# VH-VL binders against Large ribosomal subunit protein uL10m (mRpL10): the designs that were tried, part 239

Target 1, 224 residues: Large ribosomal subunit protein uL10m (mRpL10), of Drosophila melanogaster (Fruit fly) (q9vpl3)
Amino acid sequence: RGKINIQRPKAPHYERARVVAVTQPKYPELPKAKSCFKTRAERTQQQQENPYNEIIAREVRNWLDHSRLVAFFHLSSITADDIFRVRVQLHKQNLHLKSYGSKIIEQAVKNTRYEAIVPLFHSNHCIVFSPDPEKTAALLRIVRRVPQMVLLGGIVEETMLSRNQLVAYAQMPGLHAVQAQLVQTLSQAPGHLIQQLQAHQNSFVQVLDVHAKNQMNEETPKST

## First folded at step 14 (VH-VL)

Design ha56 (from ha1 with heavy chain S99V; framework fv_anetumab)
Fold by ESMFold2-Fast, scan of step 14:
Structure ha56 (fold): chain C 224 residues (1-224), chain A 119 residues (1-119), chain B 111 residues (1-111)
Amino acid sequence: as target 1 above (224 residues)
Amino acid sequence: QVELVQSGAEVKKPGESLKISCKGSGYSFTDYWIGWVRQAPGKGLEWMGIIYPGDSDTRYSPSFQGQVTISADKSISTAYLQWSSLKASDTAMYYCARVFLYWGDFDYWGQGTLVTVSS
Amino acid sequence: DIALTQPASVSGSPGQSITISCTGTSSDIGGYNYVHWYQQHPGKAPKLMIYDVSNRPSGVSNRFSGSKSGNTASLTISGLQAEDEADYYCSSYTSYSDPFVFGGGTKLTVL
């Protein structure tokens, strides 16, 4: 860009149009029914109260208690439209994609055998629940084609499994093979298992670092 | 072995109704989407719509919404494509195909049903 | 939605390599790695040859390979054989409302 280009500025015209668009009040036509409006108003009011947090925490505990398959994911930047299609596809297989705040997760698992999973949710995350552990193979088949979702680990039949153990579970043709993995996992201290789950998260960070370094190396030759 | 078997060729007059079928076998029918793809004589492939037999969730291509009806009967592992009133422009080969992911590939195809609409 | 652009025809001799291009926009081929290729012989149903840009289904010859650069995906066939003579179609995910957009097709002639 030179002085001649600056004398015919595009930025002020663009900025003015943007300011008008942002400052204009949007008017989504939402006066549909009073009953629906009351439900939305009640939901908003409860969001600022301790009882709301406990209600959602109980919902999370209910999902954990009634799901025989729970999978934990790191979630990279993804558009609303893209996560919507993934949620719909998972739901077809009786797999329920949920996102809860870290505070709600901590409150839900406090004083349970799964309290140690809390550190997994301090970054961007999501959880998939299912009453059917046979859907583990379907879950992995779907998420392998969603690069924004990175498997951290999960819970199968109330037993905490690392990523590798969950992948192995999906490949097993019988219960006896699964039991061998469960015995191995159960013999480890809870802290050690959490370290393994956190290591997968740390490995993901390392993969991002390697990718960043590779991008930097790739761009250096391009710059010349 | 996975197989999709479609109904036989049809010869119809404009204004007549028609319902063609696609029967899946060798896999869990309710765990896959079934898509319908049209191919006019000498032309390319065009997606018409898709259905998930497990819950009958149906999505149509913008070009075919309101023009056809897609349905499925999971008890007999069969999907259907239906016209209330055929037009000469509906003359084409119609394929059904299986897809696991809504953003995925059609991995198995039916043999096709030729529909000829002439006065 | 806008169809993907393929050349109408391409030709090669037995034993040679050819490439078929499929050009879209940043909102389809450029935005996703969900590009698939189908082979169709006259009077037959299409057959999946490549999925997700570069993956081969079981039973598809390793002579077939796929790639993508920017808004253009490519299907490359090496060691051309007479049986490769067919129409080839690309497809790409674009949006939730139009998840299966096809290219116009390319007729491959092996002579």
Scores: ipSAE 0.743, ipTM 0.879, lowest interface PAE 1.0, mean pLDDT 82

Design ha57 (from ha1 with heavy chain S99D; framework fv_anetumab)
Fold by ESMFold2-Fast, scan of step 14:
Structure ha57 (fold): chain C 224 residues (1-224), chain A 119 residues (1-119), chain B 111 residues (1-111)
Amino acid sequence: as target 1 above (224 residues)
Amino acid sequence: QVELVQSGAEVKKPGESLKISCKGSGYSFTDYWIGWVRQAPGKGLEWMGIIYPGDSDTRYSPSFQGQVTISADKSISTAYLQWSSLKASDTAMYYCARDFLYWGDFDYWGQGTLVTVSS
Amino acid sequence: DIALTQPASVSGSPGQSITISCTGTSSDIGGYNYVHWYQQHPGKAPKLMIYDVSNRPSGVSNRFSGSKSGNTASLTISGLQAEDEADYYCSSYTSYSDPFVFGGGTKLTVL
């Protein structure tokens, strides 16, 4: 029915709050706004020295610095319930799903070796972080079942990899020496890798569009 | 390869305690949920509960909350289903099955444990 | 107590196609794309035939297909064979706290 059972109003809320508390990262407390609701002009204005942006950019840099696996995804329309379940399952595998605005990502990676990734985040996106690169296979098994998340590429052991290179890495047995050698073999100049990542993004978006249209068409005949 | 092996059939009397097991092999046991499904004689499948062995996070069907206990020992890759006091209505085939994403697509199943509670 | 609604039985002849329906509510089949189908032969454990509405696990014949429209999911078996004679169960995700519900099951008879 899509409704909470009135006979147990607190149990579902309690369980969800517990899960959310476990899976959500702790954010720094933000200074309170002078107004709860901003005008349209104020909302569209970019604040160069906004304390909020720098606090979150610092958080992004911490994730990048402490993660040996970073994966970039295009994110299509997905329900809050679906993304919540994906986040919970990823967290069980020590994989942390985050979404940040492109401006914040740009500030976070400016003057770092990862500055070239900024163009990937001009569309709707999300990022998965993990301190454990062996979890790449688990990550790909999870996202294979979430068609709204399309792998663009990532960073493994500080090396930028395209989608195909990440898939190849994930298919290697859990032998560190072989995986490290593969990463070195697959590594390429950042500019070339960004072009490959963007090409994969465009190809996958087209595949998803076709799949979504086919799914909608299959549903229509049954409504008779 | 991937296999779930359950303990053997049990014949018990009402009021007795029982603990049955489900041992996983051929995969990373702590990376998958283990669900328990009951099937009474001549009846359909009924979900009982599920556990994530990595952190012992457990969920029960409302019908089985307080009636059974689900646990796991990750050191021996084994999940358990336990009754403190059996009833004749507990007579059923009990299956364990693994689930990767908590979406309910149980891809590998144990062979089943038949529990008969005679009165 | 309340389960997904399936017909108690369906029948077909070899080579024909049959469809088994599974009807729920907007809070299960209608709300999620986590609908699965299981095949169970007498005395055996269930086998996953379809997951996430329409996907087949490795080793499952392409004669088996799944679909969903609103609150009703369907399993279609084409080119019916004697080995297909079994009980078929649908299942759906419902919520994090009470995640899964099964249908009552459908006995498929191959004539």
Scores: ipSAE 0.422, ipTM 0.683, lowest interface PAE 2.5, mean pLDDT 81

Design ha58 (from ha1 with heavy chain F100Y; framework fv_anetumab)
Fold by ESMFold2-Fast, scan of step 14:
Structure ha58 (fold): chain C 224 residues (1-224), chain A 119 residues (1-119), chain B 111 residues (1-111)
Amino acid sequence: as target 1 above (224 residues)
Amino acid sequence: QVELVQSGAEVKKPGESLKISCKGSGYSFTDYWIGWVRQAPGKGLEWMGIIYPGDSDTRYSPSFQGQVTISADKSISTAYLQWSSLKASDTAMYYCARSYLYWGDFDYWGQGTLVTVSS
Amino acid sequence: DIALTQPASVSGSPGQSITISCTGTSSDIGGYNYVHWYQQHPGKAPKLMIYDVSNRPSGVSNRFSGSKSGNTASLTISGLQAEDEADYYCSSYTSYSDPFVFGGGTKLTVL
């Protein structure tokens, strides 16, 4: 009852606010020009021409350009508190977990060398950025214990890698130069990488579909 | 080899202060959380708190918030558990243990520090 | 609550199998796969036997296995040996503000 709340005081406000400020992406306030009850056509045009999306797309491009490690994940249903603990843990290793909408990602990578990644973001997703590619091993060690995050692939030293290639990279000890050269030898043509990443995504979708159908078949309807 | 070595047994009187230690070796001390677990004589395990030595991020069990202070000195790979004023009810075995993840398992444990508080 | 529910004691004969249960709520055992099991011999520090419900650390006998169903996790020890006589504790993640809760412990006696 109330004794549980009394005996379990809330986390210090100052500490949590500070952690949230450094770990979560900061979005500029949406321009206050939107009116309520717009038509579907007007809303569609606003989505395509939204100035807010372009500001965030520039943020995404900045992260891509300044990160030597970028990892892409499918994100299953997860609570805000659970993603927060993962974000805090990753931040301790200089790994920055970010979530952006698919349209924003598309705008960010359009006409860039990263355009090939767009199909990865048609479902729920998140991205981890780091200036330090040596943190790939730490990233995988943490994420292996977060079943809601499924590694799709990534970019290391400007080279696109599949999930298996990232795992191989993480296991290699050595100097920065040796690891950078290894990344280049592990890489495949962009078309092959996208096919591998989409295959993993499709397999996961199939598993979810089977699970949903099984739940429907077993479900005893409770009507109220 | 990974090892956590705790300070020796302590015999104290109520009202005295005490600081016990837990030194890590054989691993990157700043990449693991250090938790403190209490075990009263003949009783079970009770979590007290946890610290990340790399940035001194510290969390306490609600039962121990304000009763103890947890700290770490990463330059000597040592974590500490401290009381400003001991009580007879603080008589217990105190263990330190490491965890890679905040929500993870304690994979290596110190040998324990027995603290006896009697008048 | 403050502790997960375990039976106070279980017993078995050498060569038999026993199971120790650990029951919590939907906010701990039922909500997460972060259930860990520790073995403690008298006067010694606890030793990790199982992590994340069913995973075994290197050096732990394959006679030890873990599982979970709903709000209850189980530790199963097959081919009981005299050295298995110890106290066994389960633990679970609960929340960011209170990440660890332990079970009350189970004393295993090998007859």
Scores: ipSAE 0.809, ipTM 0.920, lowest interface PAE 0.7, mean pLDDT 83

Design ha59 (from ha1 with heavy chain F100L; framework fv_anetumab)
Fold by ESMFold2-Fast, scan of step 14:
Structure ha59 (fold): chain C 224 residues (1-224), chain A 119 residues (1-119), chain B 111 residues (1-111)
Amino acid sequence: as target 1 above (224 residues)
Amino acid sequence: QVELVQSGAEVKKPGESLKISCKGSGYSFTDYWIGWVRQAPGKGLEWMGIIYPGDSDTRYSPSFQGQVTISADKSISTAYLQWSSLKASDTAMYYCARSLLYWGDFDYWGQGTLVTVSS
Amino acid sequence: DIALTQPASVSGSPGQSITISCTGTSSDIGGYNYVHWYQQHPGKAPKLMIYDVSNRPSGVSNRFSGSKSGNTASLTISGLQAEDEADYYCSSYTSYSDPFVFGGGTKLTVL
């Protein structure tokens, strides 16, 4: 089982994943399930000692420890069909899209160098993992075409980068340029980088709040 | 500068084999899908199939499954469209085009290869 | 095999606005935001004009705009110019096994 940690993150063979994906039924969005999920999450918080959460938190730690590229996204409402297509396209680039609850992420990164990322996950989110940091450019090209996914920041070669730094990294040629950029990011105060990531998240939340208020203030109420 | 360059016009007889090419340059060839689109004389656009050069994942339109073969050689950034036995009804302009996403748009197009099949 | 439905032809005068419709089903245009528009001049390869319903690629005039309502997507060209005279094709995503369907095309004449 110790050997499993060395081999993570491990994706299933592409052909098997594709066959499973093709045969996998797609279910409609269930608003009732979301309400139930929220209630269950709140009850889990009250009990605090949920063994299931620790098992998943360990999985998240393994992904973080064994990925050289980790990208954090805010995720707005997206259909099962749309996210499935995004997962398949990212998988072709050895990019692995995962979603975990905020409490599980907090448990996973508590007392680690990554504890500072917790505030990024106060709203709907997803994470992309890869063992290959050269795929950052491919990731950003794909995500630019998925408006429901908004880049918040990431980790490259164990170094935390803001959205703008990830964009700059994606444009850099070769390993020498990467090393030079990492030296620059390492010279910055960690609080400054976290402040930048939180500012982007807060700006997005503010945009959503304004949009929601504008929708509610419409003269004629909108339905679906 | 992103560019797709297709092979030259072909004049063939029914029953002959043919392989036409589409060379990509100015971008990472293995990061994009290459689609093939047919346009019969005076007719509209009709997609034939698509290939992901990075893993050779190939999908065909039901209308062209078994009628053509799509392939790619990532070492020379070239995609191919091939017929084992041409028919007069294969006379058409054939375009290759690049797509970032399987469900996406074709943002760059080759100049087209005119294939004429006549006796 | 069923293509997306476009009018065979539309016409307008310089400076006017025209709209080209593209009608499908709930399983293509109605089900996804993956509608794209291409312009083709005689003897030339198609050129992408609009992607993902309403987005314009760099270098495409802001006179071109796209929209969608239900099962119908629309391409609108404002301030019509002589060089806009071309064939216009819509396309949509349909399914994982058969991802692309094109419209029959619309010939735009600028008189």
Scores: ipSAE 0.697, ipTM 0.857, lowest interface PAE 1.2, mean pLDDT 81

Design ha6 (from ha1 with heavy chain D31E; framework fv_anetumab)
Fold by ESMFold2-Fast, scan of step 14:
Structure ha6 (fold): chain C 224 residues (1-224), chain A 119 residues (1-119), chain B 111 residues (1-111)
Amino acid sequence: as target 1 above (224 residues)
Amino acid sequence: QVELVQSGAEVKKPGESLKISCKGSGYSFTEYWIGWVRQAPGKGLEWMGIIYPGDSDTRYSPSFQGQVTISADKSISTAYLQWSSLKASDTAMYYCARSFLYWGDFDYWGQGTLVTVSS
Amino acid sequence: DIALTQPASVSGSPGQSITISCTGTSSDIGGYNYVHWYQQHPGKAPKLMIYDVSNRPSGVSNRFSGSKSGNTASLTISGLQAEDEADYYCSSYTSYSDPFVFGGGTKLTVL
């Protein structure tokens, strides 16, 4: 009980605080958490049914086509505070950290020259985009100090590079022309070399075939 | 090659304003954070705040928020630490130091600016 | 306010090894591998000796090494030399709003 005198009773203030605590501080948090889970379920359902996925896939394709540097990372468990810290630091170097669902990435790169990246995104991932390939060294300098981000590979000047090739590219800072030349050298996989050799051989065969056919018509056969 | 050069020692009275400087050279000034660290006489190091000169993004230690202003002029590769009204308790050595990362190490330090505030 | 805990002083003789501890909480030293060590000679600016727990900057002697166990980081100096006599400070990342906290400092005396 209380006496209504010089000092106000504690009971009314306590009851008001209790009502506010139940209805405002604790109660709103639970519905918001449920809303987040529902939103994720709705996003998953939308991705299966709606053309909205094609709009986001087009956005991803646009980033890929207009970035001269693209780096792919596995992303381990990381707090919202820590990923925000990393995103801000990267942005200061004109490096743009983006996260897209694996199905969106697959739709974006299907039937394109980038299709080879799809296997990289079967687990948690993120991508860093930049219009400036000279920022590769800055990117790796930042990310080596973020253990939750593990470099998988990238694309520099439209050329697919493995993790080791991207690291090598970053460690040779210099004149832009020198770096561009290095990218061409590092990107020469055995398959590409074989294709180039086969193209040269096919050109030679075509020359021989044309001459052979001309010899049939003119009766001046070329010996092979 | 990399160097941080700070302004000279200051002797001031309580209530006076002061602005001290830290000039970077030998590196890309706009790509590194500049932090300010205070050391009271005979005491340890305490962080005051940090600025990214490229965009003037500034963060303060909770203990120094509202007590000082940190700024930078990227055209002359110089960072500043400023007081509107000095107190005797502001007597300390003030260091500037650079960090590539917001959460990183301070790899190069200025020589320090001694600020003495007395009547 | 709360700083990382270091012993006020430590001493050793030339050629010996000494270790300086730096104790924090699970939200700083225990939560991140962003622990750095600075050496300060009297009247001089601090110098970075160790970054990210155990890495040495170019030009720092391999006699200096760092480690971490739980909430405690350690700086070890082997083959102690007279020039190592200085104050040593640890620091750690804590949060986006307060990214740096320093230890109280340890005075190393070489006897």
Scores: ipSAE 0.794, ipTM 0.909, lowest interface PAE 0.7, mean pLDDT 81

Design ha60 (from ha1 with heavy chain F100M; framework fv_anetumab)
Fold by ESMFold2-Fast, scan of step 14:
Structure ha60 (fold): chain C 224 residues (1-224), chain A 119 residues (1-119), chain B 111 residues (1-111)
Amino acid sequence: as target 1 above (224 residues)
Amino acid sequence: QVELVQSGAEVKKPGESLKISCKGSGYSFTDYWIGWVRQAPGKGLEWMGIIYPGDSDTRYSPSFQGQVTISADKSISTAYLQWSSLKASDTAMYYCARSMLYWGDFDYWGQGTLVTVSS
Amino acid sequence: DIALTQPASVSGSPGQSITISCTGTSSDIGGYNYVHWYQQHPGKAPKLMIYDVSNRPSGVSNRFSGSKSGNTASLTISGLQAEDEADYYCSSYTSYSDPFVFGGGTKLTVL
């Protein structure tokens, strides 16, 4: 008979879903008010800034503090199955894909040196963390095959990098060349860097979507 | 200059053991999956299994689970396909191929190892 | 025993365009954009021609193109040449527990 792992993001085939449903433990019947809808009292107890948000914000701060590589992505529509496979593949290279709400990100970075990144998270987003900055090349190779994820920029060794700078970092494995690029980045205003990344993200996403649908060997996507 | 080089052709009798190899060069061996694909004489391609050398995570096709063992030695950038007891039905060309993604394409292929099992 | 369905053979003349179909189900070709095409000349290893439905690796002629509609993927070869004569295989992702399935292969003859 076998068992379909319904706890995974994949939706089982209709016939197989019926088999899984029959084999699952039966749960006790709830009163109508609780089984169909949340009560008004339950909804009003949900605060916009609940204690759970602060716990998750601490987790985000911990990831930022212990990661030498942080990459920020715009995330377009993607299935739970697709993001799960990407997460597992990245994890094999010590790359940790995380998705947090914009409010949690703002709460996590408020009054920290990372507060400048908040504007990047006004749209749908995800973040990849790693203790190993040498994995930047591997990250970009994998994400190139996931058109729903568009690189916005990142932080390497506590230095903010634009998308183009992060791509260059990945392609320049020599420590001296990488160091020279980081020194160049240190001379730029953080606000200017963030504005540049935010201004072009939607156009870049559209160009990548077109390229993903039309296989091209020599022609590179063009954007204006 | 990415290259996968496989071991030479083998002629065996039923019941014998065999271990064939696939050596990768020109890339980071631990960053890519190595898949094994079988092709029986005059037949199509059939996936057998795949291994991630970085952590030795190994997955088999349901048809080959328990029939073969896939392994890798990352110190010498080599993947292996092994049989404990060969059968005449194992006569085939065996290819190794590299994939960046578990669900992805095989972008570079070895030249193939012909295994002939006869009495 | 599950395999993607391809025609056993297809033929064309030099300069023509031909299309090879690859039909699966909603849980493989229809459910994902992870369809790949391989070319195999007699006695040689397969060569990747198309990945992720429609993308060409560097070094593959722009005469080769891929597409997908519903549960069917297609490989189209334009300006057919004698060197295109080969076996063509499609493949698709199917599930995490069994991630690869190949088509039965199509023999292309150029007359």
Scores: ipSAE 0.679, ipTM 0.845, lowest interface PAE 1.2, mean pLDDT 81

Design ha62 (from ha1 with heavy chain F100I; framework fv_anetumab)
Fold by ESMFold2-Fast, scan of step 14:
Structure ha62 (fold): chain C 224 residues (1-224), chain A 119 residues (1-119), chain B 111 residues (1-111)
Amino acid sequence: as target 1 above (224 residues)
Amino acid sequence: QVELVQSGAEVKKPGESLKISCKGSGYSFTDYWIGWVRQAPGKGLEWMGIIYPGDSDTRYSPSFQGQVTISADKSISTAYLQWSSLKASDTAMYYCARSILYWGDFDYWGQGTLVTVSS
Amino acid sequence: DIALTQPASVSGSPGQSITISCTGTSSDIGGYNYVHWYQQHPGKAPKLMIYDVSNRPSGVSNRFSGSKSGNTASLTISGLQAEDEADYYCSSYTSYSDPFVFGGGTKLTVL
């Protein structure tokens, strides 16, 4: 003991924890818990009535209305610095990378011809908008170098296109009239687009599984 | 198909000005960055700067900022590297190369322009 | 400004495998997956061999592979051939203001 002894024995720590446990005010939920429940319900109602959701949804509708190219991507884990660089590079091509919550997208496209896209946004996602559909080739060249962004499909000249159709469009000659006609030819019935886009997403997952197995096993076909 | 063709070798005296060129063909010139890389005799590669011809956004290595000017003329698909006053230490091989990304690889390279500065 | 660190020279015999290292910091090789490898034969322009750590451009032999662990990237050449004799340079992204840094280069000799 002595006052000269600077040693702090372990016993005070245990004794202090025991005292705290005994003296901690363990009130059963007071009648004020009923007020807390009311506050929680009120918070939920306020969240549902958030005016910013409608403002952002209008922003999304504005982008859809003024863009002749819209591309949808699944977005894997990516750093803020990486996505910032991608956004800057895309902006140089008049390609505008945006990310919105799934609830905002649902609200934005509700009661529109684009309502069918909502299922694409259940997980992490982003959208690229452009007033210039001729930039589709440039978009795909850039995104090819960003493995975290996986193309799901898009809208060109108000026509919904699957991933394969959008890739085909990007490879077409630069004559606007020819491209416009091809967009109409490549269009899908509205009810079938999501099935094809989800099928491509599922096919992509299968391709990734095969690729991962091939990378791990180093299996290459024998050529003679 | 994709090709970067650089101007011919140059022999200059210290204090002279010089402008060398790099012409792209077989691709959309305004969709790719053009970088300039220097290689002094017997030395390694040094990045000098890069330009995006579509909007003329130009970035320089800190080592070359103020020493050279990079420019591009998108009407003739040509990028340029320019010195106002050459020094003997500018003697080097100069390569142009294209990149799809500001932070990316250089996938196609010009054949190089040898610049010799001597009195 | 310090370049990425590569061994000045490496050597191997035909049919062997060799590895060239490229060491940086957590702010370049360790912080990003933007590591590229270039091959340069005497008197020729560099040729891209590997991009983004481990990807091969079309036309590059599958004998060339890339990898990264921490702050060190590696280029591995298997089944070494006489034509592989060249200088090899690594490069990495560093920052928005100075996006490229090159390694000092490695001379590969095939004996």
Scores: ipSAE 0.636, ipTM 0.831, lowest interface PAE 1.6, mean pLDDT 81

